VHH binders against RNA-binding protein 12 (RBM12). Designs and how they scored, part 14

Target 1, 78 residues: RNA-binding protein 12 (RBM12), of Homo sapiens (Human) (q9ntz6r430to507)
Amino acid sequence: FCVYLKGLPFEAENKHVIDFFKKLDIVEDSIYIAYGPNGKATGEGFVEFRNEADYKAALCRHKQYMGNRFIQVHPITK
Key: E = the ipSAE of ESMFold2; O = the ipSAE of OpenDDE; V2 = 0.75 times the mean of E and O plus 0.25 times the DockQ between their complexes.

## First folded at step 17 (VHH; framework vhh_7sr4_2)

Design q6 (from q1 with S53Y; at its last look DockQ between E and O 0.04; V2 from the best seeds 0.00; counts 0 for: pae E 14.5 > 2, unsure alone 62.2 < 65, placed apart)
Fold by OpenDDE, look of step 17:
Structure q6 (fold): chain B 78 residues (1-78), chain A 123 residues (1-123)
Amino acid sequence: as target 1 above (78 residues)
Amino acid sequence: EVKLVESGGGLVQPGGSLRLSCAASGFTFSSYAMGWYRQTPGKQRDLVADIYYGGSTKYGDSVKGRFTISRDNTKNTVYLQMNSLKPEDTAVYYCATESDTTYWESPGAYDYWGQGTQVTVSS
């Protein structure tokens, strides 16, 4: 039950992703924040949820704010 | 076709003021939230302010107390009054509108953007 994230603040860390998906059961070690060749964050990431209910709930967080940015949450196949 | 056209940008000295306007067309303006974002080269586009159809507003932390967003539904226009401008406010400012009216579930869900207007704050 994985989702693709787009629009993450460049300073976003795992804890920010966890907070964004508050009360949802995240596979913590599954959180991935993407960085480019230059070492800068791309604003993209991935996260996995432990169950389908939380996965579906996570999709409902689509376009909600993390800081001053809204986050796209898209379903993906792991 | 959704169309957003920004205006009002320009060069201003620190401490000065500008008023940005965004003329919107191609959708039921009064039913959607409108927002202003800004971006500098190589940086992310960040929320400056947005206003919901009900009139509620949000502001970026760096502009609170200095900027005011408002809308005129009779003119299909959203405004950004920028006071006490600082050099760090220099950016391209973009007007945005959402495609989803369920703002309570997806606040700030902006899908359409204007071409942007340059704001430069410099001595």
Scores: ipSAE 0.007, ipTM 0.257, lowest interface PAE 9.5, mean pLDDT 88
Fold by ESMFold2, look of step 17:
Structure q6 (fold): chain B 78 residues (1-78), chain A 123 residues (1-123)
Amino acid sequence: as target 1 above (78 residues)
Amino acid sequence: EVKLVESGGGLVQPGGSLRLSCAASGFTFSSYAMGWYRQTPGKQRDLVADIYYGGSTKYGDSVKGRFTISRDNTKNTVYLQMNSLKPEDTAVYYCATESDTTYWESPGAYDYWGQGTQVTVSS
C-alpha cells in the first residue's frame, strides 16, 4: 500500500515524512524523496504502509500542511 | 475518561539506566499513537520518543541510540528504556496520546497528557 506525495517542502527529510504520517505504520525503508541538482527535495515523494487501514488514513491527509506547504497524497500502484 | 499514569522515575547516576512505564486506560490503546516528552523548568516540552499505532518509532536527536520506546498492547502500557543517562536528561517525563478524531488538527498534536514522572540524573 503506497502513496505518492506532492508539495513536499524543499527541506523535507525522511523524519518530516514520518512525522506527517506519525500515527500510521510506515514501512520506513520505503520512504523516497526526489532530490534536484541542488540536493533539495523537488516536492515529490513516495511512501509505503504496512496495512490497508493506515493506507486509507494516509489518503485522508491530502492537502494537509508540512511546514508551510500543502501536501498532496495520492494512491499509487508501485 | 482517558487516563495516563507514568511511573519508574527517580534519581540515577550518570551512565545509569531507568525504565519508565505509562499505564493507559479509557481508550482503545492499540489504535492510538503514544509518546514520551520531557520538560525542564523554563523550557518547552521536548520530544523524547513517539510510537505510532502501527508500531513505527521516532526519537529526538539528543536521545537516539540511548533510549528505546516500546509498547505492549495487551497491557495497555508504553515503556521508555533510558540508557547511558546524562545530567541533561534531568526532567519531568510525560506520557501522551492522540485521538483518531484529531487527524487534521496538526501532525504531532497530542490531546491527552499524564501527570509526569521526575527523572533526575546527578553525580
Scores: ipSAE 0.000, ipTM 0.122, lowest interface PAE 14.5, mean pLDDT 71
ESMFold2 (binder alone), look of step 17: mean pLDDT 77; pTM 0.773

## First folded at step 18 (VHH)

Design r1 (framework vhh_7sr4_2; at its last look DockQ between E and O 0.09; V2 from the best seeds 0.00; counts 0 for: pae E 18.1 > 2, unsure alone 61.9 < 65, placed apart)
Fold by ESMFold2, look of step 18:
Structure r1 (fold): chain B 78 residues (1-78), chain A 122 residues (1-122)
Amino acid sequence: as target 1 above (78 residues)
Amino acid sequence: EVKLVESGGGLVQPGGSLRLSCAASGFTFSSYAMGWYRQTPGKQRDLVADIYSGGSTKYGDSVKGRFTISRDNTKNTVYLQMNSLKPEDTAVYYCATETFTWGGTTEAYDYWGQGTQVTVSS
């Protein structure tokens, strides 16, 4: 049960993803933040949830803010 | 190519109901979130409702309890049932979706329909 994240701040770290999905049961080892060759986040990431209910709740956070950034949360079909 | 075609708009009295439909083509409909937005002249589009591929929904504060978004993945169609309509609901209503690769897009929604006018007379 995986979601795709878009719009992450350049300073985003795993702890920020965990906070964005607070009260949901994420698989912390699954958190992936895409970084460019300059060492800064590209704004994309992935995270897995332990159950379907938390996965669906995570999708409801689409277009919520992390800091000053508007975060997109989308389902992955894989 | 992605196409979204809205229908079902019209003129309705306050307290009335309308159901909007959005026929989608050109993408794997069941894999992506669909949304309804509305826009009045001179203003930005605002969220009316989103429905995700898993069936979870989100509504704008001004329409909660009055509007219901639903989808039929066998017909590639998303619906917006609008009840207890008010003059403030008068707007052009847009169907929207996003497609993305693993590189993603930089916009909130990439594809929009042409819109359907909903007018609530007073």
Scores: ipSAE 0.000, ipTM 0.110, lowest interface PAE 18.1, mean pLDDT 71
Fold by OpenDDE, look of step 18:
Structure r1 (fold): chain B 78 residues (1-78), chain A 122 residues (1-122)
Amino acid sequence: as target 1 above (78 residues)
Amino acid sequence: EVKLVESGGGLVQPGGSLRLSCAASGFTFSSYAMGWYRQTPGKQRDLVADIYSGGSTKYGDSVKGRFTISRDNTKNTVYLQMNSLKPEDTAVYYCATETFTWGGTTEAYDYWGQGTQVTVSS
C-alpha cells in the first residue's frame, strides 16, 4: 500500500512526512525522500502503509498542505 | 478559531443506545480527520473511534461492532452512534480534530471539545 508524494517542501524530512500522515500506520523505514544529482530535494517521495484503510486515508490527504506546500498523494504499485 | 461542541450525552441503561454529535467550526471540516475519545477520572484518554476525510474509520477494540462513527460534511458534524451500551462505557466523551501543524505535535489530535458525560447504569 504505497503512495507517491509530490510537492514536498525541499526542507522536508521523514518526521514531516510522519506528521502529514498523523495516526496512519506507516511501515517502518519505508519513507523515501528523493534527491537529484545535485543533492537537492526534488519535492518527490513515497511511503508505504501497513493496511488498506490507512492507505485509503492517506490518499484522502491529497491536496492538503505540508507547511506552505501543496502536497499531491497518488497511488503507486510497489 | 477552532471550536468543537459535543452533545447527546446522558444517562442510559445497559443495552441502551445514545448518539453523540460534535459540531465543528473554525476550520475546513471536510479536509481533516475527526475523532471521539473517552476518559474516566484517573485514567488516560482512549480512542473510541476516528474518521478520516475520505471516510476511512478506526475503532477501539472494546467498541467494535457496537459503535459507529460518521460525518456530515455539509453540517460540519461528526457523530458517534453508540449501541449495546455497557457500564464500562461510562466516561466523558471528547470530540477531537486533527489538523496539520508543520513540525508539530505528537499528540493524537490537535483540538478537543469540552466533553460530554455518558453514564451507563441500571
Scores: ipSAE 0.021, ipTM 0.324, lowest interface PAE 4.6, mean pLDDT 88
ESMFold2 (binder alone), look of step 18: mean pLDDT 77; pTM 0.769

Design r2 (framework vhh_7sr4_2; at its last look DockQ between E and O 0.05; V2 from the best seeds 0.00; counts 0 for: pae E 12.1 > 2, placed apart)
Fold by OpenDDE, look of step 18:
Structure r2 (fold): chain B 78 residues (1-78), chain A 122 residues (1-122)
Amino acid sequence: as target 1 above (78 residues)
Amino acid sequence: EVKLVESGGGLVQPGGSLRLSCAASGFTFSSYAMGWYRQTPGKQRDLVADIYSGGSTKYGDSVKGRFTISRDNTKNTVYLQMNSLKPEDTAVYYCATESYTWGSRVYTYDYWGQGTQVTVSS
């Protein structure tokens, strides 16, 4: 039950992703924030949820705000 | 890689108009605030206008009522419509994409284009 994230703040950390998905059960150490060759964040990431209900709830967070960022949440096959 | 490319600058007479464009790539454009800055040699780079991902806009005091910032998310492009141009608007104009300082709601701009020269002269 993995989702692909787009639009993350460039300074986003794991704790921000966790806060964005409030009360959803995220798989431990499953959060991945992507960085480019220059060491800068790309605004992309991945996160896995432990169950289908939370996964579906996570998808409903599509285009909600993290700060002033619209976060895209897309389904993805692991 | 984040890339910003400005265009539309040039020479114009006082009272004239220009429209700047900034083509963005390498990030999810619709999710980020975009801004225009301007700078003259030896002076600080100043905010002209910015537009947030939610569409809210902010303008420098000297350009309010004359300049309009807008964005087209389908084209990954931010625009600056400059009307009633004045000689003091002469500068290099830079496009920028912002990063968010978490908790403070303060935006900083970490990525810049190469700039486009705008010259207002009779």
Scores: ipSAE 0.017, ipTM 0.338, lowest interface PAE 6.0, mean pLDDT 87
Fold by ESMFold2, look of step 18:
Structure r2 (fold): chain B 78 residues (1-78), chain A 122 residues (1-122)
Amino acid sequence: as target 1 above (78 residues)
Amino acid sequence: EVKLVESGGGLVQPGGSLRLSCAASGFTFSSYAMGWYRQTPGKQRDLVADIYSGGSTKYGDSVKGRFTISRDNTKNTVYLQMNSLKPEDTAVYYCATESYTWGSRVYTYDYWGQGTQVTVSS
């Protein structure tokens, strides 16, 4: 169960994604942050969850803030 | 402003039951995990139960099978049903919720209520 992230801050790191989804059972090795040619985050990423309940909870955090930016959380279909 | 208000504590005999309530405000309740913790004087807070925003629950080993956490997202309220109470359950019970803070890693709940006393004796 994977979600697609948009709107990540320029300095976003895996630790910030983990904190954004705290108390949800994420697959920590699944965290991916897209980086641009200058080595900074482009605002996109994805995260996998171990169960459906936590996946659905992650979708509910759509438009919650990470710093001063709201984060879009979208489902990824298989 | 996040506010958590516990209620339902009191004095009860061993083997009795109590139901604690926690009224929450100041955040999007349905999007965040809630938890109950307890503390006796001079000891660290112990996990009693967590309920995640998706409905999954976790319990401390000493309360499994006796306590039940639940939530009502339409009332912004989390409950703790405590059955088969023992003198060892005597503590101040705290309601808690998570938060996010940019630039820091937080692995525990950040907001806590004032607590409600549960006393099991006699």
Scores: ipSAE 0.000, ipTM 0.188, lowest interface PAE 12.1, mean pLDDT 72
ESMFold2 (binder alone), look of step 18: mean pLDDT 79; pTM 0.789

Design r3 (framework vhh_7sr4_2; at its last look DockQ between E and O 0.34; V2 from the best seeds 0.00; counts 0 for: pae E 12.5 > 2, unsure alone 64.2 < 65, SAP .686 > .668)
Fold by OpenDDE, look of step 18:
Structure r3 (fold): chain B 78 residues (1-78), chain A 123 residues (1-123)
Amino acid sequence: as target 1 above (78 residues)
Amino acid sequence: EVKLVESGGGLVQPGGSLRLSCAASGFTFSSYAMGWYRQTPGKQRDLVADIYSGGSTKYGDSVKGRFTISRDNTKNTVYLQMNSLKPEDTAVYYCATETFTWPSGTTYSYDYWGQGTQVTVSS
C-alpha cells in the first residue's frame, strides 16, 4: 500500500512525512525522499502503509499542506 | 481559532442509543480528519472512532459494529451514532480534529479537542 508524494518541502525529512500522516501506520523504513543528481531534494517521495485502511486514509490527505507546501498524494503500485 | 463543541450526551439505559454531534469552526473542516475519543476519571483517553477527509473511518475494537462515525461537510459537523450502549461505554466523550502543524514534533494524537460531553449508561 504505497503512495507517491509530490510537493514536499526541500528540507523535509522522514519525521515530517510521518507527522504529515498522523495516526496512520507507516512502514518507516519504506519512506523515501527523492534527491536529484546534484544532491538536492526534488520534492518527491514515497511511503508505504501497513494496511489498506490507512492507505486509503493517506490518500485523503491529498491537497493538504506540509508547511507552506501543497502536497499531492497519489496511489502507486509497488 | 479552532473551536469544537460537542452535544448530544446524557443518561441512557443499557441497550439504548445516543447520537453525539460536534460542531466545528475555525478551520477548513472538509480538509481534516475528525475523531471521537472517550475518557473516564483516572484512565487514558481512548479512540472511539475517527473519520478522514474523504470518508475513511477507523473504530476502536470495543465499539465496532455498534458505533458509527459520520461527517457533514456542509454543516462542519461530525457525528457519533452510538447503538446498543453498555455501562462500560460510560465516559466523557471528546471531539477532536487533526490538523497539520509545522514543524513536525507532534505525537500521533489529534491537535484540538472540545470540552467533552458526558455519556452515562446505567439501568
Scores: ipSAE 0.033, ipTM 0.324, lowest interface PAE 3.8, mean pLDDT 88
Fold by ESMFold2, look of step 18:
Structure r3 (fold): chain B 78 residues (1-78), chain A 123 residues (1-123)
Amino acid sequence: as target 1 above (78 residues)
Amino acid sequence: EVKLVESGGGLVQPGGSLRLSCAASGFTFSSYAMGWYRQTPGKQRDLVADIYSGGSTKYGDSVKGRFTISRDNTKNTVYLQMNSLKPEDTAVYYCATETFTWPSGTTYSYDYWGQGTQVTVSS
């Protein structure tokens, strides 16, 4: 159970993704944040959840904020 | 404005049951974890139960198997069913939520709490 993230702030790290989805059961090893050559996030990411209930709850956080940016959360299967 | 209003507390005999309710407003209830905490005089608040937005639950060791947390997202309400109550469960019970904040130090993070409801277990 995987989601695709857009809109991540430049300073985003794995801990910020964990906090954005806090109290959902994420697979921490699955967190991927795309970084540009300057070491800042490009705004794209990927996260897997351990169960379907938390995956569906994660999709409900679509357009919620991380810092000054709202985050798009999209379903993805891999 | 975030508001949490607890109800359902009272006096009950040991071995009895009680159900607490917490009505929430001012935020998107279905997107956030909710919890029940309790506090006795002179002590820090203790976790009683958490329920996550996806329905997963966690319980404090002293209440596991006796208490059940649940939520109704259509009524913006979280419940705590308390069975097999003991005098040690006597406390003020608080409903709580966390809202997301950016943890980089440009904003501060904080939790919202209700006023609490008193639960007293005694003969």
Scores: ipSAE 0.000, ipTM 0.174, lowest interface PAE 12.5, mean pLDDT 71
ESMFold2 (binder alone), look of step 18: mean pLDDT 77; pTM 0.768

Design r4 (framework vhh_7sr4_2; at its last look DockQ between E and O 0.13; V2 from the best seeds 0.00; counts 0 for: pae E 10.0 > 2, placed apart)
Fold by ESMFold2, look of step 18:
Structure r4 (fold): chain B 78 residues (1-78), chain A 123 residues (1-123)
Amino acid sequence: as target 1 above (78 residues)
Amino acid sequence: EVKLVESGGGLVQPGGSLRLSCAASGFTFSSYAMGWYRQTPGKQRDLVADIYSGGSTKYGDSVKGRFTISRDNTKNTVYLQMNSLKPEDTAVYYCAREDYTWDSGHTETYDYWGQGTQVTVSS
């Protein structure tokens, strides 16, 4: 159960993804954030959830904000 | 209007049991994490238990193994089963809806609370 993220702030880290999905049971070692050559996030990432119910709840957070940017949350099959 | 109503509190002997209920209305219950907190006068509220929308649970150290949080999404109700009660469990117990959005300005915050139910463990 994986979601694809778009719109992450350039300073995004794993802890920010964990906090964005707070109170959902994520697989923390599955968090991936794409970084550019300068070491800043490109705005893309993905994360896995431990169960289907939390995965569905995560999809409801599509277009919620992280800082001043809204985050897109999309389903993915890997 | 979001409404949380606690019930099931009372007076009980040490070693006894109580079951608290929290009836929720005014929001999509199944989409929110819920929690139980307790407070004695003059102190901050302490986490007792959280239950996530997917059913995962967390407990405060002092209640782990004695208390069980559960939810019934068909009845919009959260329960707290309290066993092996001790005098130090005496407090007002509050049901809370947890804020899951990043932009609330707080990373571990609660946006709605009930009126509370008194639990007294004599002695």
Scores: ipSAE 0.005, ipTM 0.243, lowest interface PAE 10.0, mean pLDDT 73
Fold by OpenDDE, look of step 18:
Structure r4 (fold): chain B 78 residues (1-78), chain A 123 residues (1-123)
Amino acid sequence: as target 1 above (78 residues)
Amino acid sequence: EVKLVESGGGLVQPGGSLRLSCAASGFTFSSYAMGWYRQTPGKQRDLVADIYSGGSTKYGDSVKGRFTISRDNTKNTVYLQMNSLKPEDTAVYYCAREDYTWDSGHTETYDYWGQGTQVTVSS
């Protein structure tokens, strides 16, 4: 039950992703924040949820804000 | 060419039911979120329901518990089951495709719309 994230603040850390999804059950160590070859964040990431209900709830977080950034949440295949 | 064609609208009495369909073509349907909006003359187009590729759904507050959005990826079709219809549900209903290429500068997330189908709820 993985989702793709787009629009992350470039300073976003795991704790910000956790906070964005609040009480949803995230698989431990599943959060990935993407960085480019130059070491800068791309604004993209991935996270896995432990169950389908939380996965679906996570998808409903689509179009919500993390700070001043509009966050896209998209389903992806594991 | 992306194409969305709504059907199933019509005249129904209060308390009645309708089922709208939106046939999609010209893109990989299963990869996109789809939505239903409605609009009355002179008013803003409002979200009725969204359904994501993963099956998650979202509903406008006024239709929760009465309307159900679903999709059949094998038929490239999104549906809106409307139960317990009210006169205030009268509107033109539009099918929309979500723009997954949305830029941070955009305020709307739907890039393609159908022509709309009229739903009239009246005694």
Scores: ipSAE 0.015, ipTM 0.296, lowest interface PAE 6.8, mean pLDDT 88
ESMFold2 (binder alone), look of step 18: mean pLDDT 78; pTM 0.775

Design r5 (from r1, 16 letters changed; framework vhh_7b18_3; at its last look DockQ between E and O 0.02; V2 from the best seeds 0.00; counts 0 for: pae E 18.0 > 2, placed apart)
Fold by OpenDDE, look of step 18:
Structure r5 (fold): chain B 78 residues (1-78), chain A 122 residues (1-122)
Amino acid sequence: as target 1 above (78 residues)
Amino acid sequence: QVQLVETGGGLVQPGGSLRLSCAASGFTFSSYAMGWARQVPGKGLEWVSDIYSGGSTKYQDSVKGRFTISRDNAKSTVYLQMNSLKPEDTAVYYCARETFTWGGTTEYFDYWGQGTQVTVSS
C-alpha cells in the first residue's frame, strides 16, 4: 500500500511526512524523500501504509498542504 | 533577497473598488503561500487573506464576499481585488510571504512589503 508524493517542501523530513498523514499507520523506514544528483530535494517521495484503510485515507490527503506547499498523493504499485 | 512591492492603493468612495498588486522576487514564488494584511494607525496588524501554493484561499470574515485574492505564478504576483469598499477598510495594506514553523501548526508571514495606503472616504 504505497503512495507517491509530489510537492514536498525542500526541507521536508520524515517527521513532516508522518505529521502530514496524521494518525495513519506508516510502515517503519518506508518513507523515502528523493534528492537529485546535486543533493537538492526533488520534492518527491514515497511512503507505505500498513493497511488498506489507511492507504485509502492517505490518498484522500491529495491536494492538501504541508505548510505552504501543495502536496499531491498518488497511488503507486510497489 | 526577498522583495515584495505593493501597488494599487489609493482613495476611493464607499462602495468603490481597488485592485492591489504585489510583485515578488528573490524566492521561488510558486512554492509559497502569499497573503495580505492591513494596519490602521495606532492599531495592530490584521490578517486579511491568503492564498496557498496550490491555490486555496482564505479570508477574514469581515472581507468575505467582497475581497478576492489571486496569484499569477508566471508573473510572481499576488493580487487583492477589493470590491464594495467600506470606510473601515481604510488602512495600509501589506503584501506578505507566508510560511510555517516546522514542528508547529501555526502559519505566519515572514516577509513584508512597504505597504500601500488604501483610503475609503466620501
Scores: ipSAE 0.012, ipTM 0.258, lowest interface PAE 8.7, mean pLDDT 88
Fold by ESMFold2, look of step 18:
Parts: structure tokens; C-alpha cells; sequence
Structure r5 (fold): chain B 78 residues (1-78), chain A 122 residues (1-122)
């Protein structure tokens, strides 16, 4: 169960993604924060959840804040 | 009330060209950097190009020399001219407005259009 993230700040790290989805059972080694070939953050990422219930709860975090930036959470097809 | 509307997508053969347009409203267009990103099946969103309010441009390496971003501030419109298209360019292309965060040094997209489909296939 994987979700796609938009709006991540450039300084976002795995710990910030973990905190954004606190109380949910994420697959920590699935956390990916995208950077372009020039090292510039694209504002996107993804994370996988261990079960469907937490995956659906993650989709409800859509438009919640990380720092001063609200985060879009979208389902993706693996 | 910020709105970005992409047009110009379609089906094209490899080696062909398309020109995407993004009509902007609800903000002072000339004051913002703008960009294009694309959602490639199986890869998620991928940054393509930026154009700054002063006209400076940046491109992802895979599109340099083939794509040209431009803007017309009088029409509040940003363009992406795509030449020498490849099947790998197949994606939904999004226009986005850029801003800075974390003290004004980090760029990110804060508003997105609904996207236009570009399909390169023969």
C-alpha cells in the first residue's frame, strides 16, 4: 500500500515523513524523497504502509501541514 | 482563487512536436517563477523545467535541447515547446507556480494545474 506525496519542503527528511504519518504503521525503508539530477528538491515523495487501514488513514492526512507547507497525499498504483 | 489551466496536449508520433500552454489567473503572474512537471506512469511526478520572473530558464537533463519553456506576462501564460518527442515523454504535464520557503532560499511548487495528457506513440 503506497501513497504519493506532493508539496514536501526541500529540507524534508525521513523523520519528517514519519512524524507526518505518526500513529500509522509505515514501511520506513520505503520512504523516498525525490531530488532532481541537479540536487534540487522536486517536492515529491512516496511511502508505503503495512496494512490497508493505515493506508486509508494516510489518505485522510491530505492537505495537512509539514512545516509551513501543506502536503498532498495521493494513492498510487504500484 | 489561483487557477492554472493547461492545454495543448495530445497524441503525437515519435519525433513530433507539441506546444503546451498554461493560462494563469488569480495572482500577479509576472511576479512568480513558473514551472512544468510531468507524471510519468510508474515513476510519479518528475520536474521538467522552470522559468523565473526575469526570464531565466532551467531544464531537466533529459529534455535539454528538445524542450523550451517561455512566458508571456501580458497574457499571463507560460508555454512549453516540446520538440523531438520520444515515447518516454508520455505523461500528464502539469503547470505549477513556484515559491520559496524556509527563509526564501528553497524553491517548491505551491499551486498546480489539472494537467494535460501528452502521448507519444506510433
Amino acid sequence: as target 1 above (78 residues)
Amino acid sequence: QVQLVETGGGLVQPGGSLRLSCAASGFTFSSYAMGWARQVPGKGLEWVSDIYSGGSTKYQDSVKGRFTISRDNAKSTVYLQMNSLKPEDTAVYYCARETFTWGGTTEYFDYWGQGTQVTVSS
Scores: ipSAE 0.000, ipTM 0.073, lowest interface PAE 18.0, mean pLDDT 72
ESMFold2 (binder alone), look of step 18: mean pLDDT 85; pTM 0.851

Design r6 (framework vhh_7b18_3; at its last look DockQ between E and O 0.12; V2 from the best seeds 0.00; counts 0 for: pae E 18.3 > 2, placed apart)
Fold by OpenDDE, look of step 18:
Structure r6 (fold): chain B 78 residues (1-78), chain A 123 residues (1-123)
Amino acid sequence: as target 1 above (78 residues)
Amino acid sequence: QVQLVETGGGLVQPGGSLRLSCAASGFTFSSYAMGWARQVPGKGLEWVSDIYSGGSTKYQDSVKGRFTISRDNAKSTVYLQMNSLKPEDTAVYYCARESYTWPSGRVYYFDYWGQGTQVTVSS
């Protein structure tokens, strides 16, 4: 039950992703924040949820704000 | 601009069938994987099925054996044949285009979807 994240603040850390999804059950060590070849964050990432209910709840957070950035939350098919 | 238009939704009885169609435009259809998702009001978007450009298909466990996804590249259309429908299949069904990124390997996600078509399964 994974989601793709787009629009993350470049300074975003795992704790910010956790806070964004509040108390949803995230798989430990599943949060990935993407960085480019130059070492800068791309604003993309993904996270895995432990159950379908939380996965669906996570998708409802689509376009909610993390800081001053709205976060796209997309369903991952594979 | 990417445009996806779903048709074929409606009201059916349990055990009935529907065939959804999605007309795509604004992009090279044959180059993209396409999929279907559904949403119940107040709930999140739920992946249902996808079909890759090469024709490979995948399905959510709850619809395996009942739903069949297919595509016609000449018509830029993706289909979802839904058989043995159940009340729990009731939702707005969205046609979606898949994109991918490389956060950790190749990851496919829905980047665009249409306005949706209502599917209601009720006796």
Scores: ipSAE 0.019, ipTM 0.322, lowest interface PAE 5.3, mean pLDDT 87
Fold by ESMFold2, look of step 18:
Order: structure tokens, then sequence, then C-alpha cells
Structure r6 (fold): chain B 78 residues (1-78), chain A 123 residues (1-123)
């Protein structure tokens, strides 16, 4: 159960992703923040959830704030 | 204070046309790139189109030739003209403001979104 993230702030860290999905049961070591060849964040990432209920709740957080930025949350279709 | 309000959604038959409008306020509209995205039932949000402050446009492949994004900086409004609509175009359509990390970084992202307008294409 994975979601794709867009709009992450340049300085986003795993703790910010955890806070964004607070009260949901995420697989913390699955958090991935994408970086380009120059080592700078692209604003993309993904994270896995342990169960379907929390995965569906995560999709409802689409357009919620992380810091001063809206975060896009997209399902990953298998 | 940034606000984006979409209008113009509705029910249309396959092959029909619809024009979406997005009224913007609370920022210098002419200085920002704007875009459209859609939430398709059972799928995530997908990008549809961008229009940059200089007027350049980009489209996802599935809508090229059918959809046209435009802007009117004097009215702080962005439009999406949707022609030859198909049932798979059914979605909630959002307009969004594009931003990027400044002064460094070349990562673009949508930082503010509207409330969405429903477009339904069914026979």
Amino acid sequence: as target 1 above (78 residues)
Amino acid sequence: QVQLVETGGGLVQPGGSLRLSCAASGFTFSSYAMGWARQVPGKGLEWVSDIYSGGSTKYQDSVKGRFTISRDNAKSTVYLQMNSLKPEDTAVYYCARESYTWPSGRVYYFDYWGQGTQVTVSS
C-alpha cells in the first residue's frame, strides 16, 4: 500500500513525512525522498502504509500542508 | 489568503465540450505559472496541463489536441477548454498555482489548489 508524493519542500525530511501522516500507521523505513543527479530534492517521494484503512486515509490528505506547502498524494497502482 | 475558485463543471455527453474557469486572488497572478490537475475516481490526482507566466503551455499526452489551457492576466483567470470529451475524462478538476524552490533548485510544484469542479462525461 504505497502513495506517491509531490510538492515536498526542498528541506523535507523523513520526520516531516511522518508528521504529515500523523495518526496513520506508516512503514517508516519505506519513506523515500527523490533527489536529482545534482543531489537536490525533486519534491517527489513515496511511502508505504501497513494497512488499507490507513492508505485510504492518506489519500484524503491530498492538498494538506507540510510547512507552508500543499502536498499532492497519489495512489500507486500495482 | 491565496484563493483559487473553479467553475464551469457539469454533465456532458461524450464528444461534447466544456470550458472550465479558475478565478485567482490574493497573489500577483501574472507572475505565476498555473496548471490543471484532475482526480479520477479510483485513481490518484493526475496532471493535465500547465501554462507558464510567459504563455507557454504543456499538456499530458491523453489530452493533447482536445484540451486548451489559456489565461487572462487582466482578469486573473485561467481557463481549460475541453473538447471531444470522453467518459475517461470524468473527474474532479482542480486549478493550481505553480511554484518552485527559490533562489536555488529547479523543482516545480503546485503550492495552492482550488476546491475542484466536477466534470462528468456519460451517455
Scores: ipSAE 0.000, ipTM 0.090, lowest interface PAE 18.3, mean pLDDT 73
ESMFold2 (binder alone), look of step 18: mean pLDDT 84; pTM 0.844

